# VHH binders against q9m2c9: the designs that were tried, part 11

Target 1, 358 residues: q9m2c9
Amino acid sequence: MACIVEDPQRAGQSNETQIALISGVPDDISKSCLARVPREYHMAMKCVSRRWRDFVCSDEMCDYRNEFNLAESWIYALCRDISGGVFLHMLNPFSSRRSWKRINDYPYIPMREGMGFAVLGKRLFVLGGCGWLEDATDEIYCYDAAMNTWFDVVPPLSTKRCYFACETLDGKIIAIGGLGLNPNAKRTWDIYDPLTRTCKSCSDVNIVPEMEDSFVMDGRIYIRGGVGGSSTAVYSASSGIWERMDDDMASGWRGPAVVVAGDLYVLDQTFGAKLTMWCKDTRMWIHIGKLSQLVMKQPCRLVSIGNSIFVIGKDCSTVVIDVENVRKNKMNGVMVCSSIPKTWDDDIDVISCKSVAI
Below, E stands for the ipSAE of ESMFold2; O stands for the ipSAE of OpenDDE; V2 stands for 0.75 times the mean of E and O plus 0.25 times the DockQ between their complexes.

## First folded at step 1 (VHH)

Design n16 (framework vhh_7nfr_2)
Fold by ESMFold2-Fast, scan of step 1:
Structure n16 (fold): chain B 358 residues (1-358), chain A 126 residues (1-126)
Amino acid sequence: as target 1 above (358 residues)
Amino acid sequence: QVQLQESGGGLVQPGGSLRLSCAASGFTFSSYAMSWVRQAPGEGREWVSSISGSGGSTYYADSVKGRFTIARDNVKNTLYLLMDSLKSDDTAVYYCAKEGPWYTLSPYSSYYMDVWGQGTQVTVSS
């Protein structure tokens, strides 16, 4: 991957960096102090001065927090209300008062179905999609979680797509298959590189059409699609080679998937809701535990932070599952659950969820 | 009143060169990043190149890297795109775009473009 350099400043902004961040304190010490402030206070810090805002929003802040092992993963849910409006909910899972909060920011994202949702660094990307009266689009929208601001005009995908696999791997967004006006869209994939702001299109006759679900594990993108979710494929982004998925592994992919510490977990919704894990050593699915009917409310999405799986259902009603013991002993797992209340808004569908570390 | 006016497009043979210009008015030109974006017939928009307000940082799409050069003249309020070794795939309408009112640019984030010009047609005929 290309080396990422520190964010450039606009003309005239560099002069502000010469003003002390904290009166009487060297800037290096000030930056160290500001970087140690918990993420929940970062928005308040942006109101102190332009220099504090610029630092808090900078890659330098992110670098300090990573160096000090202080980065916090927060969950962002791309949601749709009853009127079709699209917006983000945000959750700090480490807060003593864990609650979902709506992000109210301008500009508006058009209501679309089959959108991709991807994370790179501190930024969230919403890609593609279609409407009832609108064909598939190539538009991309970007939200910067450190700035708390939408960047809604970004270079588009090279192919208009909806209902496609959308994953991040090696610092790039990979959009695979889906539906669109181009009849070959289902056999193509786009590699979007935000570092160069370019989109490369590739094709292969062996890729699965009409994607339903996907996940990244061990440097590969696993996809499921086709009629009834019966077709699977594996894409190696580094080599550009398509591989066959293990049939036993594929047979257990009966619901939303998430990877925790290199292991695949699936919320199997075939008969109720049960969490299962793929054991690579035995090539068998291991039962972890059964979940309440609340987590079965569609749509249901999974996201992982550390050793925990966040099961996010309708209205952002969330169940948190600690799978640390399963990770340490794949044959003798214990599932510990806690809950986070649904959002104050009713009739909200969760389209996708991602975690962003700042 | 913000205005962007592109010029310099035309018909050129493969391997030829063109220089595009964008005259900007109605804002403090040196305070904003500027970009070139193209759109081929029947295709979506493709980002080509960006330049920071000071001109100290430039970014290029892989498809044009080594062939195109973005430049600006902050005294004349003009953005340039110097296009060498043109290919048939470079045929498109080229648009000049201005960054929105955001504090920072990032090499791995997208520029927010709040003003677009009318475009200038580039046709590379084999």
Scores: ipSAE 0.000, ipTM 0.130, lowest interface PAE 19.8, mean pLDDT 75

Design n2 (framework vhh_7nfr_2; at its last look DockQ between E and O 0.01; V2 from the best seeds 0.00; counts 0 for: pae E 22.3 > 2, placed apart)
Fold by ESMFold2, look of step 2:
Structure n2 (fold): chain B 358 residues (1-358), chain A 122 residues (1-122)
Amino acid sequence: as target 1 above (358 residues)
Amino acid sequence: QVQLQESGGGLVQPGGSLRLSCAASGFTFSNYAMSWVRQAPGEGREWVSSISGSGGSTYYADSVKGRFTIARDNVKNTLYLLMDSLKSDDTAVYYCARSTYEWGDSYAFDIWGQGTQVTVSS
């Protein structure tokens, strides 16, 4: 712990009491204590004082919790109801009563399709999209999970786009390909840098058209596009260029994908619901198990937290798979999973899911 | 039975006007964007104009902007195209179409009318 020279010699109690997080305690120690409170109680902490509210909502607290391995990942699902309205559901997977809850603040997200959905730190970003007769947009909206509020983001994307891949890599949000007024948008990507608050557009002839899915693994962005996922490409951060994806790896990417502890898992629903894992050493897809207890309607989304895969389908019906336990306890059979009840908001389609660690 | 039926086509001299109508039946008209698409002899189909389900938003191809007006009457389930300042290159069969997808630079159409001939000559 760093000992500040001025702390023992601070001015009288009157000023220290009015500005201290905890009376008579150095702020560095107070912050260490507050940062260890479970995320479930952070809303209550905001009610203690304005200084507590500022700290709980700060990047400093989020960074501290990440640095000391205290961060808790909650799942956020971008959803659409029967009326076409777009909103967020949130799941605290660590709660004893695990259930999906709608974020109560009304959405400022427009009724659009083909939006990008990305996470950076404590913030969720909804980017671009197009409407019923509207061309693609460059608008960005942000939900701050610590503040539980929405706000508009400036500057917008450099390129108006919808139906594009959207991922976070090395602290930047990358919006790749898609459709828009510019016919060359399919071969461009925008890099949003939050530190400089700038958005930069790049191009490469090797980018696939019409994005269907993406994931990030080992500092690389993998994208799948074209008719039935027939085209794939890889962006390598180390080289800064786009490359062709390994053909054997691409052949098994036939459904939603997620990375758990550096291993790629795919829910292949071509011939039923099969969870498979890519083995780099053998260049083969390993069958992990079948999710026959999954009777929910497509499409499903995958999110990982620790060693668990959350399979989220229609109405936010959720199956939780602990991949270490499943691989250990299962041989040539159906996987043993737990479930989370669907929401009361029936006829909800899940557009995308991400986790936010705070 | 979902159906679209165009009417109002005919022969017009250059600079003249026409009003096309499209009667819709068998679906909730106000829930769908509607479009006009034309096909000149020997050419592919060319998008002309679109209107949102509510009628609040209208869109036009550059070749007709300022001369054509799209409108709809959701009580009568009817789509209209008011065509002014007609030119010889506006000669085509005009189709009414229902949209099911809209992309920023394209439209998807699942139901088409049989078309109505517009001829601008002399």
Scores: ipSAE 0.000, ipTM 0.109, lowest interface PAE 22.3, mean pLDDT 78
Fold by OpenDDE, look of step 2:
Structure n2 (fold): chain B 358 residues (1-358), chain A 122 residues (1-122)
Amino acid sequence: as target 1 above (358 residues)
Amino acid sequence: QVQLQESGGGLVQPGGSLRLSCAASGFTFSNYAMSWVRQAPGEGREWVSSISGSGGSTYYADSVKGRFTIARDNVKNTLYLLMDSLKSDDTAVYYCARSTYEWGDSYAFDIWGQGTQVTVSS
């Protein structure tokens, strides 16, 4: 039964005396007031009334919060448990009680691997993947962070993909390479436009089939893959082509990468866990500091909020690094980090992490 | 509730000495490494010193080495920082922190105190 997402717009304007959002207050003012409520209370707000719920879940709410710089970034982690089940976990990094919470409403996808994870606006997308019983899939799942609800996305990906790079660029989701593809499609990427609900497939010889990591910087998509991560490529939207990545830059890309305020940081995991930064001016990797493997249970993923890098490892163990402090403190390489303890005893692997601002 | 409370900060002249204390509660103090971290105005947080749970191992930033001494009393659940030969550059808010990791050039902390102000001025 295709849940026809009824376009909420056609609900008949029955002249029902639109009960004011807030009694005695114009709606515009009410909306402004509601938009200023901290994100942690948005769930409670949705329980006040239908109109409140609708507004809190609306794009309008997001627009208000963005306009007034009220948007709060939370971290979402796609995780796999010991059973092979995939779950979404959420962290409010600014809470006094910094704890990961499992989002329970995820469709149970047993033993799924190689999924893409992307963010557009207030929505998270889980794309593709493969399982023991299933080849690569073209399925797309969407989680709306405001609604706290999962949706199936139609149409699916144009190409079934597993272990592919997934990034967001210019309001589009880019799925690059992957396994389980038709041999002829190994060097392809898909551009999914959620607005038009169209997916365009392209091919380029510089695309590596097996992707290990990717990031977006300065409007370009960087990918790493191949045997041992030896192959790199850069996509420019302006040219529409993939080019070889600079060798100097590529040489230091030896782990999870994150861009913070335009700068590239990499957690080099070849000999321990070293945080490094790419200096564009000198074209050199700068050593920032070392993290203990005791704190960083591999595999680790990186996500940034503001000037902070969140290193998220096994069991959602989290270390927070303030890069501003690192830059300012001529510290002889000593990093001051904050840690968020794991909340679960369960063996949880973090597949991917993204931040969503609402 | 896990709590750290710093005390002993104040105004001191260059070359002077100060003793900071941090009272710990809500956890088994001796099981955790403890650290001092400072933050100067307009600057990021800077690691100053760490001490192992047993007190057998101590570590210092180069900037304070030879001048500061970290100590702990596990019976009193108290961390100390003895600061000698204070300089103007030592002016900062000093925080007590429970360490979760100490290795190499990185320190991670899960619990922080409110901090105590140390001002070194002539």
Scores: ipSAE 0.066, ipTM 0.431, lowest interface PAE 3.7, mean pLDDT 84
Fold by ESMFold2-Fast, scan of step 1:
Structure n2 (fold): chain B 358 residues (1-358), chain A 122 residues (1-122)
Amino acid sequence: as target 1 above (358 residues)
Amino acid sequence: QVQLQESGGGLVQPGGSLRLSCAASGFTFSNYAMSWVRQAPGEGREWVSSISGSGGSTYYADSVKGRFTIARDNVKNTLYLLMDSLKSDDTAVYYCARSTYEWGDSYAFDIWGQGTQVTVSS
């Protein structure tokens, strides 16, 4: 093993050349003060000095805000317009003027179907996909929400995939199944760690070829796919094995799913739009409330922040459902909701939605 | 005018060597990390190597480690890539780029050169 010797002269020199973040204030106190500023002002802070910009964009600030429960979750919607162009819309749910903002910056993301969308810390990942004239790809695009910029170079997936399950678990992105020219893709899974780029591939008969939906709950990845969503699979991180999903639980998974404070919610779109919750104690689905299918133009995507479910439909038309009282009182047929207007652009399809905490 | 200009590309036999150069102008070269990025026909961009502003730290993609060497001359404002034991898989357009942000093997650049073609063929 190699021995590392610290250079005392270099260490001393770095302290002497460092510019103070705030004149007359120690850097540790200055960082604590800057990290407590609401996220809406972070862009203005980046304009104060290069050193403030570096800190605001740093993992150090992000980690501090997460540790002290200061992080604010904003919603990012991966959208496709009528031309097939792919882009992000962003929503600050804490703003008094809650409106969707288009992020229309380079690079251009090609028109693809069956892409994965995942979040690691402050970064958003768009993975894989295929086109009408393009086989499955291994390309990855990454957006840093603190820097407000796309990376120009991102390491690719180890396997070319489309229509696969894509979830974040234990600080890594897991890509499961899907379609590709490699016939093994549909029954394999890969772990993507953007720092180490670890690839681990395993085959399992429970992995379905085309994925419709997935979610993470209690250290497990739940997957639904196949013809009419008839196939399910569960990956258990603690045991490292693939399990069968509870049949009663699977039978109620008839629309987009989201986990709120450890509980599974599904927007059942079979006959109108009905929000249901899986009750772990009784092992039964509970009816929470109904939404007008005419107001909630399909397809809908779900994302949660705190005790709220954001139902995002066509053109980013959004309904916000508060489930705090449901969790406390197990109330049925009562729902508190508000709305956020659609974007001014028409004919926008929402591919996937994620929240990013900064 | 901020500018990066590559040179030194060409046709070489497998197992051969090439030296790429990148001349930088219009900015304080020593204040920026610099990178080499390549793009093979029909493929996406692949990061090859990076060097810190002082030249004290160098980083390499696993595919080129032990075969390629990145270097810089801050007096001449020039970045180099010394390529040894070239393989057919090294065939690509090689770009010199000024690094603005790095995270793992992900990179953001604000200034790119025009590129220089390297073709490794038997």
Scores: ipSAE 0.394, ipTM 0.747, lowest interface PAE 2.3, mean pLDDT 81
ESMFold2 (binder alone), look of step 2: mean pLDDT 85; pTM 0.862

Design n3 (framework vhh_7nfr_2)
Fold by ESMFold2-Fast, scan of step 1:
Structure n3 (fold): chain B 358 residues (1-358), chain A 122 residues (1-122)
Amino acid sequence: as target 1 above (358 residues)
Amino acid sequence: QVQLQESGGGLVQPGGSLRLSCAASGFTFSSYAMSWVRQAPGEGREWVSSISGSGGYTYYADSVKGRFTIARDNVKNTLYLLMDSLKSDDTAVYYCARGGYRFGELLPFDYWGQGTQVTVSS
């Protein structure tokens, strides 16, 4: 009942009144009960009262849900519409009818190439990018998934960037390399800390100018870039220095990457599309299986939730791969697949995908 | 229409105190984090403090920690900044803004007040 969510139920309510969240129930118990409601009903809950809306949108709600292990990861796809700019599609993987839903509110972001997409808590961030007549930007935009609201710009990056690596690590957004008018942009990275509202700028000779892919694993950011993805680099968060990537590991990184329960998976697009996994114990890539051309609308994006990899095609057609047995047996695991159909919006392109837990 | 209106600024001696207020209207005040941002003449904007929608969480810039207290009254739709032990470096126009930090997470500023002048001078 989104149409009435803005209508106030009572004009004179205050935090000092004896008005209970749920009649006859202490607020602490009421909050515990409300926190156990599945995420799909949270929009309806926001329509009940201002107090329910405040609680559902609050950090306290997230704390209860995390304490009870009730947080649900939903997938958000940042899409570009050639006629209308940018917008979000959303997928609830816990729904009995798995289907992509368009978020109708446009973020007022100009259509840009090479934008970064990051998640921090319940918020999605869109960073940087360039246009046909715009060299590069330092602008950041934010969407709150609990409030279902786009907000205005946040403090900008230290350097204007497009086609850069963008990852969240230890409560911070890290934007690495990319293209810009600053000739040193390719040798720099920004660490944006929302708690201090500061952007720390660093530099290193190992950074390549155009990034193709990145992932976070074991407190490190792995980056692949340069012409044909031939250059790799590893940023160590604990030491704050750049390390060399394992050459055997780098040799198998031939497409989009995702980490599932501490293990690296890559969709190798060199000869068709095949899912591969890096086995840390043996230091070898194992071949898991192949994907059909119908669901391999390149470029594909990968998101992991639990033991599943969501392979999201350019048109939002999605293959869900359960890798639980592969994780347990490594060399002898099997791949189990299911599919989620694309939307009727065939004029869209998926730019990036992230999961947000609420 | 969203409106934010600051008041309470003025001239004060070093070591003195001031209380700033911001009256908010046109939105559900308790649903939004609120912030104070200042700007000294000829300088850029500096974030000062933020408070969560419920008031349960507050965040401060290092330059004001222990001297300033942010508070809100969700019944009166009013944001406050209590400034103690004022220094000459605190001289600035102080703006009320919708948005801020909660649990270390950032909300962008989408609406700003017109500002109130604070001058700390002997």
Scores: ipSAE 0.000, ipTM 0.141, lowest interface PAE 20.1, mean pLDDT 77

Design n4 (framework vhh_7nfr_2)
Fold by ESMFold2-Fast, scan of step 1:
Structure n4 (fold): chain B 358 residues (1-358), chain A 122 residues (1-122)
Amino acid sequence: as target 1 above (358 residues)
Amino acid sequence: QVQLQESGGGLVQPGGSLRLSCAASGFTFRDYAMSWVRQAPGEGREWVSSISGSGGSTYYADSVKGRFTIARDNVKNTLYLLMDSLKSDDTAVYYCARGSLEEWLKYGFDYWGQGTQVTVSS
């Protein structure tokens, strides 16, 4: 169905009795009160009435929560099961009974290799990818974390891509490089705006076709890829200029990367698992601590919330590292860890992880 | 909390009939429009039918008009899809979802059932 088709239920909805959000309370006061309810109760609130559901899912709700500094960052893991089904797991890191929970919303999402995973506001995007029997795709799937539902129709990317860098910057998704049937995909990038699609032309740029990792720091996108993960580059989206990455900085990028309060952390997995931090002032990698390989099933994904790094293993087993003390004393930091056990489902693999604030 | 559970699917011959049910819990059922959506293997989701909270208004996709009937029992918190004159192209997993066609097009659905398989073959 297209939006040009008349909605047959519009008249019925407009004829519903309009009731105050909270009896005897002005709506502006009611909205400020509802916005202060912890995120874990938002799904229950959507069941109270249509007006409560509409408010909870609205941008107005998000505006109130941001104004009151109440937004909560939850972690979403894109997973696959042994049958090749794709789904989301979710973690509320601030719950006293922390556990991963499966999201039961079932659009058709083909299992593909080299998919991109990005966040814009309260929405998660799954982009591109390829299969054993199919070339790269331009398909995009969107999940709304406030509504807890998938959108069936999302406009595709301008270029079919797999194994590309996928980051969000300045309200847009940026897809860089990757493999595809289009010969120009390897050395190009796409800037996807939900309001409009754009694609940068093929250029002789210092980017590699197959991407392994990326991160955003100080308004720039850092990428790593190519044979053995040996090629790095830095993209400044505002200027469109490619820069060379510091060689010393690049030499320490030996695993998944995450940025916490403006500082780069890498989980070095070459011999065991070691958390390291790039010190901008000294231009040196600082060893923070060591994680047991028996506890963390590789490949691991990293997500930052506040001053904590969540290390998420392939099976969703999670280790939480508080780096506030490391940030205050960069040379002699102390790592504080806690753990969250793997999910009830032993037959899952984590593909990618992102945090969404609501 | 909110839960939707479908039942009534199965194997049926062309021209046959099936009745699907969806048991709803965890919300005030009568306050929400409800929909049926189906998905055939390798295809996207296709909206089939919607019913208003009171049951006074029903809407159908052109492919099922005259063959399918959507109904609800607000006392039992149950949604139904009565399927007559089934064709091979009706073969799909059928999902119960909370919301109207307009809500799906603009926002998507916030709650879906697990689905029930309907296979039309001989």
Scores: ipSAE 0.000, ipTM 0.163, lowest interface PAE 21.0, mean pLDDT 77

Design n5 (framework vhh_7nfr_2)
Fold by ESMFold2-Fast, scan of step 1:
Structure n5 (fold): chain B 358 residues (1-358), chain A 121 residues (1-121)
Amino acid sequence: as target 1 above (358 residues)
Amino acid sequence: QVQLQESGGGLVQPGGSLRLSCAASGFTFSSYAMSWVRQAPGEGREWVSSISSSGGSTYYADSVKGRFTIARDNVKNTLYLLMDSLKSDDTAVYYCARHKYFGSWRPFDYWGQGTQVTVSS
């Protein structure tokens, strides 16, 4: 029977004890109940009260949902339109009506080539890039998927980069190599910590300047670049050591890569489109299945959710591949496909795709 | 017509305090992140502090952290810089600047004409 205060952030200690998330229910139980509500209803929950909004937007709710396996991974695609405007498309893969939706009414983001796209927790980061009238930039933009808002001010990278590898590992964003006016930058990497807003720059002679692709697997960042994708490197965050990739493993990396349940999958695009998996036990690439080139507009981006690979084409047309049988059998799985059509925007290009779990 | 007008500068002794103000007009002030940038005699421009459009996030250069406070009043369309424990090295012309893009540290698209701060013994 506690009194509800309109502005809990301004409440004193006495007023805080009078504020209840749900009347007649202890806050610990109320938070447990609210955290179990499906993600699609979180926007409506923010309209109930300031306390509900604050909890729904909080790291506390995000951490609770992750800990108890309640988190839902939604796909975010960074896109550009015919005018060069940059925006986000969002897909809820668990919705009964699976469709891409444009995120509207957000601030202008400059269209740059070679931008990095990274995810930490509930936040999406757009980093670096270059333009027609400027060399590489150090600018960072941040979108909070729980708040559904862009952060106004974000400290820049320590080094200006474009066409670099951008991955998240151990709660940090790692930006590797790329091009810029500083020739030494091409052999460096930045470790960006968004909590402390700190950057640390390191260098290594084995880093390829122009990155084509990268992925994270088993606590390591794998990168590929150089002429024809001939150069590879592997970074271990725990040891801080750079080494070269297994040559047999590297030989099969002929298209976009994704990790599903600790296993590496590559969409080999050399002769049509063929999904392959690296078998750690035999140290060989296995053929999983062929995808129709008529459905897929290259370049494609890959995102994994559970046992499914989402193949996102340049126009945002999406093919969903269930690899559960392949994961269980490691050899002779059956590839099961479904599709999600492109949005009504006829002239869009997908730049990058990431999943965000909330 | 965007205008930014700084005020509150002056002569102060080391260890003193000053409050700078920037009056904004000709745009929706509450929609833009704002910064203070200074230029010491014979040196380039140095970023000092930034504040988000809502005022919820603030950032400071290491040289001023713990001594300066940036604030804004979106009702009055005014940006503030509260300067405590002033040092001779803080002597500069202080400029109010508007961020062109959301979340971007650069470019700035509009600048004020500046206000002189002189810290001398």
Scores: ipSAE 0.000, ipTM 0.284, lowest interface PAE 12.3, mean pLDDT 78

Design n6 (framework vhh_7nfr_2)
Fold by ESMFold2-Fast, scan of step 1:
Structure n6 (fold): chain B 358 residues (1-358), chain A 122 residues (1-122)
Amino acid sequence: as target 1 above (358 residues)
Amino acid sequence: QVQLQESGGGLVQPGGSLRLSCAASGFTFSSYAMSWVRQAPGEGREWVSSISGSGDYTYYADSVKGRFTIARDNVKNTLYLLMDSLKSDDTAVYYCATGDFEYWSGDAFDYWGQGTQVTVSS
């Protein structure tokens, strides 16, 4: 068949790698300068030139910003509109004009129940789920927060899952339990490695089929599920085994959980909304404060950035809680709060929230 | 008892072709993704290719893309690697690998076969 044979010399002449990023400045110094620009200006930088766009979107810039502690964590919320459309909503918590913004991008993500939401580096992953006419799926969708675009092709999970726990640990995504498994199969989990694009499956009798919540703390994955959310288990990455959760610790897990600087916080929603912290030293739950349910729409999602907990309501209205004084054990009993209102009048439901550092 | 047994390696001239096979037993083969990993003398392990449990999705390292084809036969519990246009840089021991099926046994490592040697030289 007729083939177009490219001229190697002309292909070489089209190479942009020898063009200076900044006139009169060596590229290595130029890259270090560009990498120090605050994240809010990165979109504008992509408009300067193709070479700037390529660098801003690169792993090289992301790695540099992480190495020199320049990375900024922004919050991404996976949302559903009233028509069942799925989209990402984004919040820059460092902006003086803190407001949620909708990300309008292709391709369409099908609305499914029980989807997983995970973060690795600059990328967000939407995994699994089920529908009214669909048992469960193994499909994965990936959004690159530096490029501000969705990947066309992402390898699937090894096993179809919905209503499962989804956490990141040791540079891998771990999907635990859920529905959509054969009724006679062992309880399973998948370890998905995006570097090798492989997924491996494991099983354990302690894994419950339907998950409600999970968190990672001290190299361990904690899960809660089953009838009324009464079943708990802990996975230890160092030993590779599942073990029983501390009963006193488990008794206080009565709502969404988040880890802040190595400490576990839970928003207890059984009678109102009470923020509590697990004290490792005393092995007791400590009451931090009470939040008004008149302002906050349940179910809430929790995200931590630095010493702050972002409580994100179902409608994306957000309350910011500073827990620095609790961590320092100063016992002053004062919780500093601020709020970020929703910026739209459409009925929007928040499904999951994660922070992405760039 | 998970067992993986590779075969089909050998000596081939540059530009030649080889077909590697991996016979799997001791687990539900069709439920797990399978991979090929190689190790050249004095080098670290390099991932080559992977295939989903159904066989519907295949993935390749950039160094072998367009030259190698991964395939599986779930009825025979066998994984294949079809290698075309072989280069001297493809010389390595080729292993088939899969995930850990029982973490409660205290073994959190991937299961590996014993390997099959591929040598590309004239």
Scores: ipSAE 0.000, ipTM 0.130, lowest interface PAE 19.7, mean pLDDT 76

